# Designs tried in a protein design chat: VH-VL binders against q869s5r1519to1633. Part 16

Target 1, 115 residues: q869s5r1519to1633
Amino acid sequence: YILVAEDNDINIKVVVRQLEKLGYTAIVGINGLKALEIIGSFPICLILLDCQMPQMDGFTCSTILRQIEPTGQRIPIIAMTANDSKDRCFEVGMDDYLSKPVRVDRLQKTLSDWI
Below, E stands for the ipSAE of ESMFold2; O stands for the ipSAE of OpenDDE; V2 stands for 0.75 times the mean of E and O plus 0.25 times the DockQ between their complexes.

## First folded at step 4 (VH-VL)

Design s24 (framework fv_recibokibart)
Fold by ESMFold2-Fast, scan of step 4:
Structure s24 (fold): chain C 115 residues (1-115), chain A 120 residues (1-120), chain B 108 residues (1-108)
Amino acid sequence: as target 1 above (115 residues)
Amino acid sequence: QVQLVQSGAEVKKPGASVKVSCKASGYTFTDYYMHWAKQAPGQGLEWIGEINPNSGGTNYNQKFQGRVTMTRDTSISTAYMELSRLRSDDTAVYYCAREEFELPYYFDYWGQGTLVTVSS
Amino acid sequence: QIVLTQSPGTLSLSPGERATLSCRASQSVDSSYLHWYQQKPGQAPRLWIYGASSRATGIPDRFSGSGSGTDFTLTISRLEPEDFATYYCQQYGSYPLTFGQGTKLEIK
């Protein structure tokens, strides 16, 4: 599964539709808290994480995930952001970033790099 | 060549239902979302909703929620929009339109329109 | 919902003149999700400009789109007789999808 943590309905549609076209199965968490719940319940191989979400934003979510993950088992976290702020993403343990709206060619390249 | 061909004009009584069809050809029907829009006489366009022909999943404008139903039949590449409990202000041309499947999401092909007249 | 306000409602010009059509959104719309359609009387709308600035296939170079955030513009550098029509902007940035009320371009 690829986890899509995103609260905006159009952004969810865009990313899920692109993932399905590329042959992946997506599961959606509408905020950081839901994303953490899903990670504990499903075999997630990669996380697409919106930086701005209600209740728990992506930066907080990434920080928590990196703190609780087992040694030697690191799930790739790819930021989805309206701002191209790559340095901030790496500082909180994210592995890469995609600008919103997500483009299918960039998504495909990113998935091939990390899966 | 891509074509969307809609059913013919209809005259309905208030309180009746109307079901408009949109037959697609020239492409893989299940790969593209289908949208419906309303245009009342002398007015602009109003979005009614969308259907994913692959899954049958729908999303409606809240203004029409409860009165509109969108369906499709993949065996004949046809989308349908049914509007119930018709009133005089439902008199309009109704269009189907195909959504490009990749960003940017736009309506690249439109049906010719179906005039629905609601009168006593 | 995002309200798109087009101005002017009617624009009366002569062939050869420049036309500038405005579309203003009540809140920010990613330019990738702002589109323009042309509609002639008795006809279905036709895609004209997508993603704020990209011409659809077959649309002449005299048409250009621009803008970002809340302000978008469709410009026709030198009007031809076939350009007189109603133009609608449309946003796909949030549900429900919405159209502007249209700008009717008419011969003076």
Scores: ipSAE 0.260, ipTM 0.761, lowest interface PAE 3.9, mean pLDDT 87

Design s25 (framework fv_recibokibart)
Fold by ESMFold2-Fast, scan of step 4:
Structure s25 (fold): chain C 115 residues (1-115), chain A 120 residues (1-120), chain B 108 residues (1-108)
Amino acid sequence: as target 1 above (115 residues)
Amino acid sequence: QVQLVQSGAEVKKPGASVKVSCKASGYTFTDYYMHWAKQAPGQGLEWIGEINPNSGGTNYNQKFQGRVTMTRDTSISTAYMELSRLRSDDTAVYYCAREEWDLPYYFDYWGQGTLVTVSS
Amino acid sequence: QIVLTQSPGTLSLSPGERATLSCRASQSVDSSYLHWYQQKPGQAPRLWIYGASSRATGIPDRFSGSGSGTDFTLTISRLEPEDFATYYCQQYGSYPLTFGQGTKLEIK
């Protein structure tokens, strides 16, 4: 599973459709709390994480995930964000970033780099 | 070549239902979302909703929710929009349009339009 | 709902003149999701500019789109007779998808 943590309906549609077209199965968490719940319930191999979400934003979500992840089990976290917030994403343990709106060729390359 | 061919003009009484078809050709029907839009005489375009032809999943504009139903038949590459409880202000040209999916979403091909007239 | 307001409603010009068409959004729209369509009487709309500034296939370079946030513009540098039509902006950044009311470009 690839976890898509995103609260915007259009961004969810774009990313999920692109993932399915590329042969991946997506599961959606509409906020950081739901994302953390899903990670505990499903075998997630990569996380696409919006940096800004209601209740728990992506920065907080990434920080918590990195603190509680099992030893030797580092799931790649790829930020979905604007360029001017990318440095903050790396500071909280995200591995890479994609600019919104996500383009299928950039998504495909990013997935090939981390999966 | 990509083509979207819609059914012909309809004249309906208030309270009736109308079902407009949009037959797709020249591409893999299930790979592209189909949208429907309304254009009343002398007015602009209004988005009605969308359907994923692969899953049958739909998303409707709240203004039409409860009166519109979108379906498709993958065996004949045809999308349908049914509008019920017709009113005089439903008189309009209705368009189907294909959504390009791999760039920021836009409508790259449109049907020719179907005129629906609602009169007593 | 994002409301798109186009101005002017009607623009009367002669061939050879510059046309500037405005589209204002009630809230910010990512420019990647702002598009323009041309429609002639009796015809379906046709994609003209996508992502605020990219010309669709076959569209002449006298057409340019620009803008970001809430303010978008379609410019025609030197009008030709075939350019007289109605132009609609459209946003795909938020549901429900919305169109502007259109700017009708007419010959003086």
Scores: ipSAE 0.387, ipTM 0.805, lowest interface PAE 3.0, mean pLDDT 87

Design s26 (framework fv_recibokibart)
Fold by ESMFold2-Fast, scan of step 4:
Structure s26 (fold): chain C 115 residues (1-115), chain A 120 residues (1-120), chain B 108 residues (1-108)
Amino acid sequence: as target 1 above (115 residues)
Amino acid sequence: QVQLVQSGAEVKKPGASVKVSCKASGYTFTDYYMHWAKQAPGQGLEWIGEINPNSGGTNYNQKFQGRVTMTRDTSISTAYMELSRLRSDDTAVYYCAREEWYLPYYFDYWGQGTLVTVSS
Amino acid sequence: QIVLTQSPGTLSLSPGERATLSCRASQSVDSSYLHWYQQKPGQAPRLWIYGASSRATGIPDRFSGSGSGTDFTLTISRLEPEDFATYYCQQYGSYPLTFGQGTKLEIK
């Protein structure tokens, strides 16, 4: 499963449809709290994480996940962000980034790098 | 060559239903969402809704919810929009349009339009 | 819903002149989801600019789009006779999808 943590309906549609076209199964968390719940309940192999979400944003979510993850079980976290915010995402333990809206060719390349 | 060909003009009485068709060719019909838009005489465009031709799943503008039904027939690559309980302000040209998915979503191809006239 | 307001409603110019068309959103729209369509009388709309600034296939380089947040602009640097049409902006940033009311570009 690939977790898509994103609160915007259109961004969710874009990413989920592209993942399905590439042969992946997506699970959606509409905020950071839901994302953390899903990670504990499903076998997530990679997280696509919006940096800005209501209730718990991506920065807080990434920080919490990195603190609580078991040693040796690091899940790749790929930021989904506007161009001007990518530096902030790396500071909280995200591994890579994708510009929004996500393009399928860049998504495919990023997934091949981390899966 | 991608083409969307719509059914011909319709004249309906108030309270009737109309069903407009949009036949797609030149691409894999199930790979692209189809949208419908309304353009009243001398007015701008208004989004009605979308259909996923693969699943049959739909999403409608709340303004038309309860009166609009979108369907498709994958065997003939045709999408349909049915509008019920017609009123005079439903008089308009109705367009189907294909949604591009590879990049940020936009409508890359449009049907020629179907004029629906509602009059007594 | 996001309301898109285009200005001016009608712009009367001559070939060779520069045209600037405005589209203002009632709420912030990610520029990647702001698009422009051209429509001529009796014809369907045609994609012109997508993602605020990218020209669609076959669109001449005299057309450029710009903007972010709530303010977007379509510029035609040197009008040709075939450019006189109605231009609509559209947002795909939230449901329901919405269009501006259009700017009619007419020959003087």
Scores: ipSAE 0.381, ipTM 0.798, lowest interface PAE 2.9, mean pLDDT 88

Design s27 (framework fv_recibokibart)
Fold by ESMFold2-Fast, scan of step 4:
Structure s27 (fold): chain C 115 residues (1-115), chain A 120 residues (1-120), chain B 108 residues (1-108)
Amino acid sequence: as target 1 above (115 residues)
Amino acid sequence: QVQLVQSGAEVKKPGASVKVSCKASGYTFTDYYMHWAKQAPGQGLEWIGEINPNSGGTNYNQKFQGRVTMTRDTSISTAYMELSRLRSDDTAVYYCAREEWLLPYYFDYWGQGTLVTVSS
Amino acid sequence: QIVLTQSPGTLSLSPGERATLSCRASQSVDSSYLHWYQQKPGQAPRLWIYGASSRATGIPDRFSGSGSGTDFTLTISRLEPEDFATYYCQQYGSYPLTFGQGTKLEIK
């Protein structure tokens, strides 16, 4: 499973369809809090995480996950962000980034790099 | 290579329904969403809705909700749009259009259009 | 619903002149989801510019798109006879998808 944490309907449609085309199964969390619930309930192998979401943003979500995460069980977290936010994503333990809207060629390369 | 061929013009009475077809060729039909748009005489384009040909899932513009039904037949690579309870202001050219979605999200190929005339 | 307002509604110019077509959105639209289509009488629309600034395949470089946020522009640097048509902007940033009312470019 790949977790897509994103609140915008069009961005969700974009990423989920691209993942499906590439042969992956996606689970959607519409905010950081829902994303954390999903991570605890499903075997997630990679997280695509919007940095800007209501209730709990991606920065907070990433920080919490990295604190809770057992040693040796690091799930790759890939930021989905506007270009000007990328430095902040790395500071909170995200592993890579994709610019929004996500392009399928960049998504495919990123997935191959991390899984 | 990609082609979308729509059914021919229709003349209908008020209260009737019309079903327009859009036959796709030159690509894998189930890989691309199909959209429908309306263009009344002398007016601009209005989005009606979309269908995922793989799942059959649809999303309609609220303005047409309750009167429009989109379906597809994957065995013949054909999408359909049915509009019911026709009114005079439904007189328009109806277009199907394929959604390119792997990079940006836009309508890369369009059908030639189907004129539907609603008259007594 | 995001409303796209195009101006002017009709633009009368001669071949060789520069054309500037505006599209304004009632809410901010990510430029990647703003597109332009050309339509000639009796024909289906044709994709012209996608993602605010990228030319579709086969579109001459005299056409350029620009803009972000709520303000988008299609520019034709030097009009050719075949450029006289109606141009529509379109957003794919939120449902329902919407088009502008069109700018008709006509010969003076």
Scores: ipSAE 0.342, ipTM 0.783, lowest interface PAE 3.2, mean pLDDT 87

Design s28 (framework fv_recibokibart; at its last look DockQ between E and O 0.85; V2 from the best seeds 0.00; counts 0 for: pae E 4.3 > 2)
Fold by ESMFold2, look of step 5:
Structure s28 (fold): chain C 115 residues (1-115), chain A 120 residues (1-120), chain B 108 residues (1-108)
Amino acid sequence: as target 1 above (115 residues)
Amino acid sequence: QVQLVQSGAEVKKPGASVKVSCKASGYTFTDYYMHWAKQAPGQGLEWIGEINPNSGGTNYNQKFQGRVTMTRDTSISTAYMELSRLRSDDTAVYYCAREEWEFPYYFDYWGQGTLVTVSS
Amino acid sequence: QIVLTQSPGTLSLSPGERATLSCRASQSVDSSYLHWYQQKPGQAPRLWIYGASSRATGIPDRFSGSGSGTDFTLTISRLEPEDFATYYCQQYGSYPLTFGQGTKLEIK
C-alpha cells in the first residue's frame, strides 16, 4: 500500500490515478492526523506526503513518524512540495521529494528508487 | 482517430428527464476520464461533472448534485449523462469532453454537443 | 470555488491588430492547470493553450499565453480573420472545475 497524504481533491485524483497506472494501491489521508491513523492501521510501504495540509501539516507528520517508528522499520517518506528546496524536508526526516504538480514520469522514477 | 459522437437533440417538458449519450471511438475508452459541460444559449461553459469509465466513479458539481447521474457502458465505449426534474433553465447544449490521461489534464476532444430544449 | 473573470467581455478589433485577453482568478491557480479554449458559433470548444503558455497542436505561433497566480493573458500578435471567436479560460486546480465567462473577439 502507498499512503497518499493530501488534502486537495484534484491532487488526490491525479496522484492516485498515476499510482494505479503504475500498478500500486493507494490509501488516502486528507491531513496529517488521518495519515498517522492509516499508518497505524495498514501495511504502508511508502508515504507520499504533502507538506501543506490542514490540522497537521506534512512537516509535523514526518517529525512525529520518525519519533515513534519502530527500530528497523523506516518507511520511505517522499515529500510533495510546491518548492524544490530540500532544506526543511530533510530536516524533518523525509527521504526524497517531488515538486508539485506531480508528474507521472517523475513519480515512477522516485518509486523505483525507493521500493 | 479520436471521435466523440453524441446523441441527437431532445425536446422535453418540465419535470421530465433526459439521458444524453457520448460514443467514443479511436482510443481505449476506459483509460480516459469523461467530463460533461453545459452551455445555455448565449452563455459560457459550466462543468457538470466527470466519470472514470474504468471504475464508474463520478464527481459532480454540487450545483447539479441530486439531479445528475453519469454512467457508462464499457462494452460499447459509451458514456451517459442523465439530468432529472428538468426545468426551463436546463435548456442548453450539453457537451462530453475527454480528459487527457497525462498531466496537465486538459480536455483534448469534445463531442459535437446535444441540444436539450425544455419547454411547456 | 475558483471564479475566473475574463475581460473584456467583448473585444472589437480589425484584422492585423493585436488582441489581449485577460483571465483573472479569485484564488491563485497553478499555471500548469490554466487552459484556454476557442469556440466558434455552432461548434464545440477546441483546446488552444494549455498550462497557461503552451500552444496545442496546430495552433499558430501568433497566439501566446502567459501569467501566473491570479492573472493570465492570451495574446494574439496579429489578428487573422479566422481568429474571431469566443475564448474561454479554464482551471483544473480545484473542484468544481470552472471556466471563465468568455471573451468574444469580434470584427470591428
Scores: ipSAE 0.241, ipTM 0.772, lowest interface PAE 4.3, mean pLDDT 89
Fold by OpenDDE, look of step 5:
Structure s28 (fold): chain C 115 residues (1-115), chain A 120 residues (1-120), chain B 108 residues (1-108)
Amino acid sequence: as target 1 above (115 residues)
Amino acid sequence: QVQLVQSGAEVKKPGASVKVSCKASGYTFTDYYMHWAKQAPGQGLEWIGEINPNSGGTNYNQKFQGRVTMTRDTSISTAYMELSRLRSDDTAVYYCAREEWEFPYYFDYWGQGTLVTVSS
Amino acid sequence: QIVLTQSPGTLSLSPGERATLSCRASQSVDSSYLHWYQQKPGQAPRLWIYGASSRATGIPDRFSGSGSGTDFTLTISRLEPEDFATYYCQQYGSYPLTFGQGTKLEIK
């Protein structure tokens, strides 16, 4: 299971379709808060986290996730961003990034790198 | 070989409902989203909504929300758009259009259109 | 919603001339989400350009698309008689999906 935190319906559509094509099951949270709720309910092996979301953005979500994660149970967090704010992503504990709109070849490579 | 064939022209009175069909062939019906668009006489195109033929999930333009219902019958590869509480400004040609399954998403095939005339 | 404004509304040209059609978005749209369709009277629209700059299958190379952000352009280098039609831009960047009002390319 891959957690997809994204508030834009088109972006969700794109990523979910790509994940399904690659053989993964997506669990969608529409913001960082929902993502945090989902992470405790499903066995998530990787998180695709939009940097900009309402209520709770990806940066805050990532920070919280890194604070509450048990020792030795680190889940890869991949930022999804339309900007080139790579440095900030890594500062809050994200492991990698994907540019939006997400391309399937880039997604596939990212998944292979981290899963 | 992909074809979208729509039902024939309709004449309706205000307040009535119309249900337009779109029969798909030449591809796996459930693999592609189906969209509907409205084109009033001499006007441009307006997006009405979409349906996922596999799940039946829909997204509608809020302009039509509450009056439009999109359904599908997978057994005959047919999509339906029903518009209720018709009014004169609903007079238009309605198109079904297939969405390309790969990103980016665009409408690669269109039905021939169905003229719906609403008049008292 | 994203409003797409096309200009001009009508473009009158002769065969052999260059045509430039504009599509301006009310907010930034990723080029991957901007498409163009051609429509002739009495016919359904037909996909023409997708992703701002990619020609659909069978579309002649005299057609080209360009642009990013809020400004997109469809160019016909040398008009052929069959090119006279109405062209619509469309965005798939956000719901609701929207079309421009169209540019009618007519014979001068």
Scores: ipSAE 0.723, ipTM 0.910, lowest interface PAE 0.7, mean pLDDT 95
Fold by ESMFold2-Fast, scan of step 4:
Structure s28 (fold): chain C 115 residues (1-115), chain A 120 residues (1-120), chain B 108 residues (1-108)
Amino acid sequence: as target 1 above (115 residues)
Amino acid sequence: QVQLVQSGAEVKKPGASVKVSCKASGYTFTDYYMHWAKQAPGQGLEWIGEINPNSGGTNYNQKFQGRVTMTRDTSISTAYMELSRLRSDDTAVYYCAREEWEFPYYFDYWGQGTLVTVSS
Amino acid sequence: QIVLTQSPGTLSLSPGERATLSCRASQSVDSSYLHWYQQKPGQAPRLWIYGASSRATGIPDRFSGSGSGTDFTLTISRLEPEDFATYYCQQYGSYPLTFGQGTKLEIK
């Protein structure tokens, strides 16, 4: 499973459609709390994480996940961001970033790098 | 060559239902979402909703929810939009349009339009 | 819902002149989700500019789109007779999808 943590219904549609066209199965968490719940319940191999979400934003979610994950079981976290804020993404333990809205060729390249 | 061909003009009484068809050709029908839009005489475009032809999943504009039903028949590559409990302000040209998927979505091909007239 | 307001409603110009068409959104729209369509009387709309600034296939380079946030513009540098039509902006950034009311470009 690839986890898509995103609250905007259009961004969800774009990313999920592209993932499915590329042959991946997506599961959606509409906020950071739901994303953390899904990670504990499903075999997630990669997380696409929106930095701005209600209840718990992506930066907070990434920080919590990195604190609680077992040594040697690091799931790649790829930030989805509207602007050039990559430095903060790496600071909170995210591994890479994609500009929103996501384009299929960039998504495909990023997935091939981390899966 | 991609084509979307819609059914012909309809005249209906208030309270009736109308079902408009949109037949796709020149591409894999199930690979692209189909949208429907309304254009009242002399007015602009209004989005009605979308259907995923692969799953049959739909999403409707709340203004039409409860009166609109979108379906498809994959065996004949045809999408349908049914509008019930017709009112005079439903008089309009209705368009189907195909959604591009590789980049943030736009409508790359449109049907020719179907005029629906609601009159006594 | 996001309301798109186009101005002017009607623009009367002569061939050879420059046209500037505005589309203003009630909320910020990512430019990648802002598109323009051309429609002539009795015809279906046709994709013209997508992602605020990219010309669709076959669209002449006299057409350009620009803008971000809430303010978007379609510019025609030198009008040709075939350019007189109604232009609609559209957002795909939020449901329900919405169109502007259109700007009718007419011969003076």
Scores: ipSAE 0.564, ipTM 0.845, lowest interface PAE 1.9, mean pLDDT 89
ESMFold2 (binder alone), look of step 5: mean pLDDT 94; pTM 0.956

Design s29 (framework fv_recibokibart)
Fold by ESMFold2-Fast, scan of step 4:
Structure s29 (fold): chain C 115 residues (1-115), chain A 120 residues (1-120), chain B 108 residues (1-108)
Amino acid sequence: as target 1 above (115 residues)
Amino acid sequence: QVQLVQSGAEVKKPGASVKVSCKASGYTFTDYYMHWAKQAPGQGLEWIGEINPNSGGTNYNQKFQGRVTMTRDTSISTAYMELSRLRSDDTAVYYCAREEWEIPYYFDYWGQGTLVTVSS
Amino acid sequence: QIVLTQSPGTLSLSPGERATLSCRASQSVDSSYLHWYQQKPGQAPRLWIYGASSRATGIPDRFSGSGSGTDFTLTISRLEPEDFATYYCQQYGSYPLTFGQGTKLEIK
């Protein structure tokens, strides 16, 4: 499973459609709290994480996940962001980034780098 | 290579239904969403809705909800838009358009348009 | 729904002049989902600029798009006779998808 943490319905449509076309199964969390619940319930191999979401944003979500991860288990977190947010995403333990809206060629390359 | 070819002009009476077709060629029909738009004479474009040709799933503009039905036939790569309970203000050119998804989202190819005239 | 308001409604200019076409959204639209289409009488619309600023394949350098948030602009630096047409902005940031009412660029 790939977890898509994103609250905007068009951005969800974009990334889920592209993941499915590439042969992956997506699970959507509409905010950081839902994302954390899904991580605890499903075998997530990679997280695509919007940096800005209601209730718990991606920065807070990433920080919490990195704090609670068991030793020896690190799920790749890929930020979905505008270009000007890149540096902060890395500071909170995200591994890579994709600019919104996500292009399928960039998504495919990023997934091949981390999966 | 990519082409969208629409059915010919229609003249209908108020209260009737019209079904416009859009035949796709030059690409894999099920890989791209198809949209429909309305353009009344001398006026701008209005989005009617979309269909996923793979699943048959649709999403309509609320203004047309209850009067519009979008379908497709994958065996002949053709999308359809049916508009029921026609009114005089439904007189318009109706366009089908293909949605680009690899760089989302815009309409990269358009049909030539179908003029529907509603008069009594 | 997001309303796109284009101005002016009609712009009368001569070849060689600069044209500036405005599209204003009632709510913020991610620039990646704002597009421009050109339409000539009796023809279907054609993609012209996508993602606010990217020219579609084959579109001349004299066309440029810009803007973010609620304010978007299409600029033609030096009009050619073939540029006289109606231009529509469109948003794909929120359902229902919407178009502006169009700016008709006509020869003076």
Scores: ipSAE 0.469, ipTM 0.810, lowest interface PAE 2.1, mean pLDDT 88

Design s30 (framework fv_recibokibart)
Fold by ESMFold2-Fast, scan of step 4:
Structure s30 (fold): chain C 115 residues (1-115), chain A 120 residues (1-120), chain B 108 residues (1-108)
Amino acid sequence: as target 1 above (115 residues)
Amino acid sequence: QVQLVQSGAEVKKPGASVKVSCKASGYTFTDYYMHWAKQAPGQGLEWIGEINPNSGGTNYNQKFQGRVTMTRDTSISTAYMELSRLRSDDTAVYYCAREEWEMPYYFDYWGQGTLVTVSS
Amino acid sequence: QIVLTQSPGTLSLSPGERATLSCRASQSVDSSYLHWYQQKPGQAPRLWIYGASSRATGIPDRFSGSGSGTDFTLTISRLEPEDFATYYCQQYGSYPLTFGQGTKLEIK
């Protein structure tokens, strides 16, 4: 499973459709709290994480996940954000970034680096 | 070549239903969402809704919800929009449009339009 | 719903002049989801600019789009006779999808 943490229904449509076209199964969390719940319930191999979400944003979600994850079980977190926010993403333990709206060629390249 | 061909003009009485078709060719029909838009005489464009031809899933503008139904037939690469309980303000040209997905999201191809006239 | 307001409603100009068309959104729209379409009488709309600033295939370089947030602009540097048409902005940032009311470019 690839977890898509994103609250905007258009952005969800974009990423889920592209993941399915590339042969992956997506599961959606509409905010950071839901994302953390899903990680505990499903075998997630990679997280696509929107940096700006209600209740818990992606920066907070990434920070919490990195604090609670077991030693040796680090799930790749790929930020979905504007290009001008990318430096902040690495500070909170995200591994890479994709600019929104996500394009299928960039998504495929990024997934090949981390899966 | 990509082409969207719509059915011909319709004249209906108030309270009737109309079903407009949009036949796609030149691409894999199930790979692209299809949208419908309304343009009343002398007015701008109004989005009605979308259909995923692969799943049959739909999403409608609240203004038309309850009166619009979008369907498709994958065997003939055709999308349909049915509008029920027609009113005089439903008189308009109705367009189908294909949504580009590799670079989200815009309408890259449009049908020629179908004029629906509602008159008593 | 996001309301797109275009101004002016009608713009009367002569060939060779510069045209500036405005599209203002009632709330912020990611520029990647702001598009412009051209429509001539009796014809379907045609994609003109996508993602606020990218020209669609075949669109002359005298056309440029710009803007972010709530304010977007379509500029035509030197009008040609074939450019006189109605231009619509459209947002795909949230449902329901919406169009502006259009700016009609007419010959003076």
Scores: ipSAE 0.407, ipTM 0.797, lowest interface PAE 2.8, mean pLDDT 87

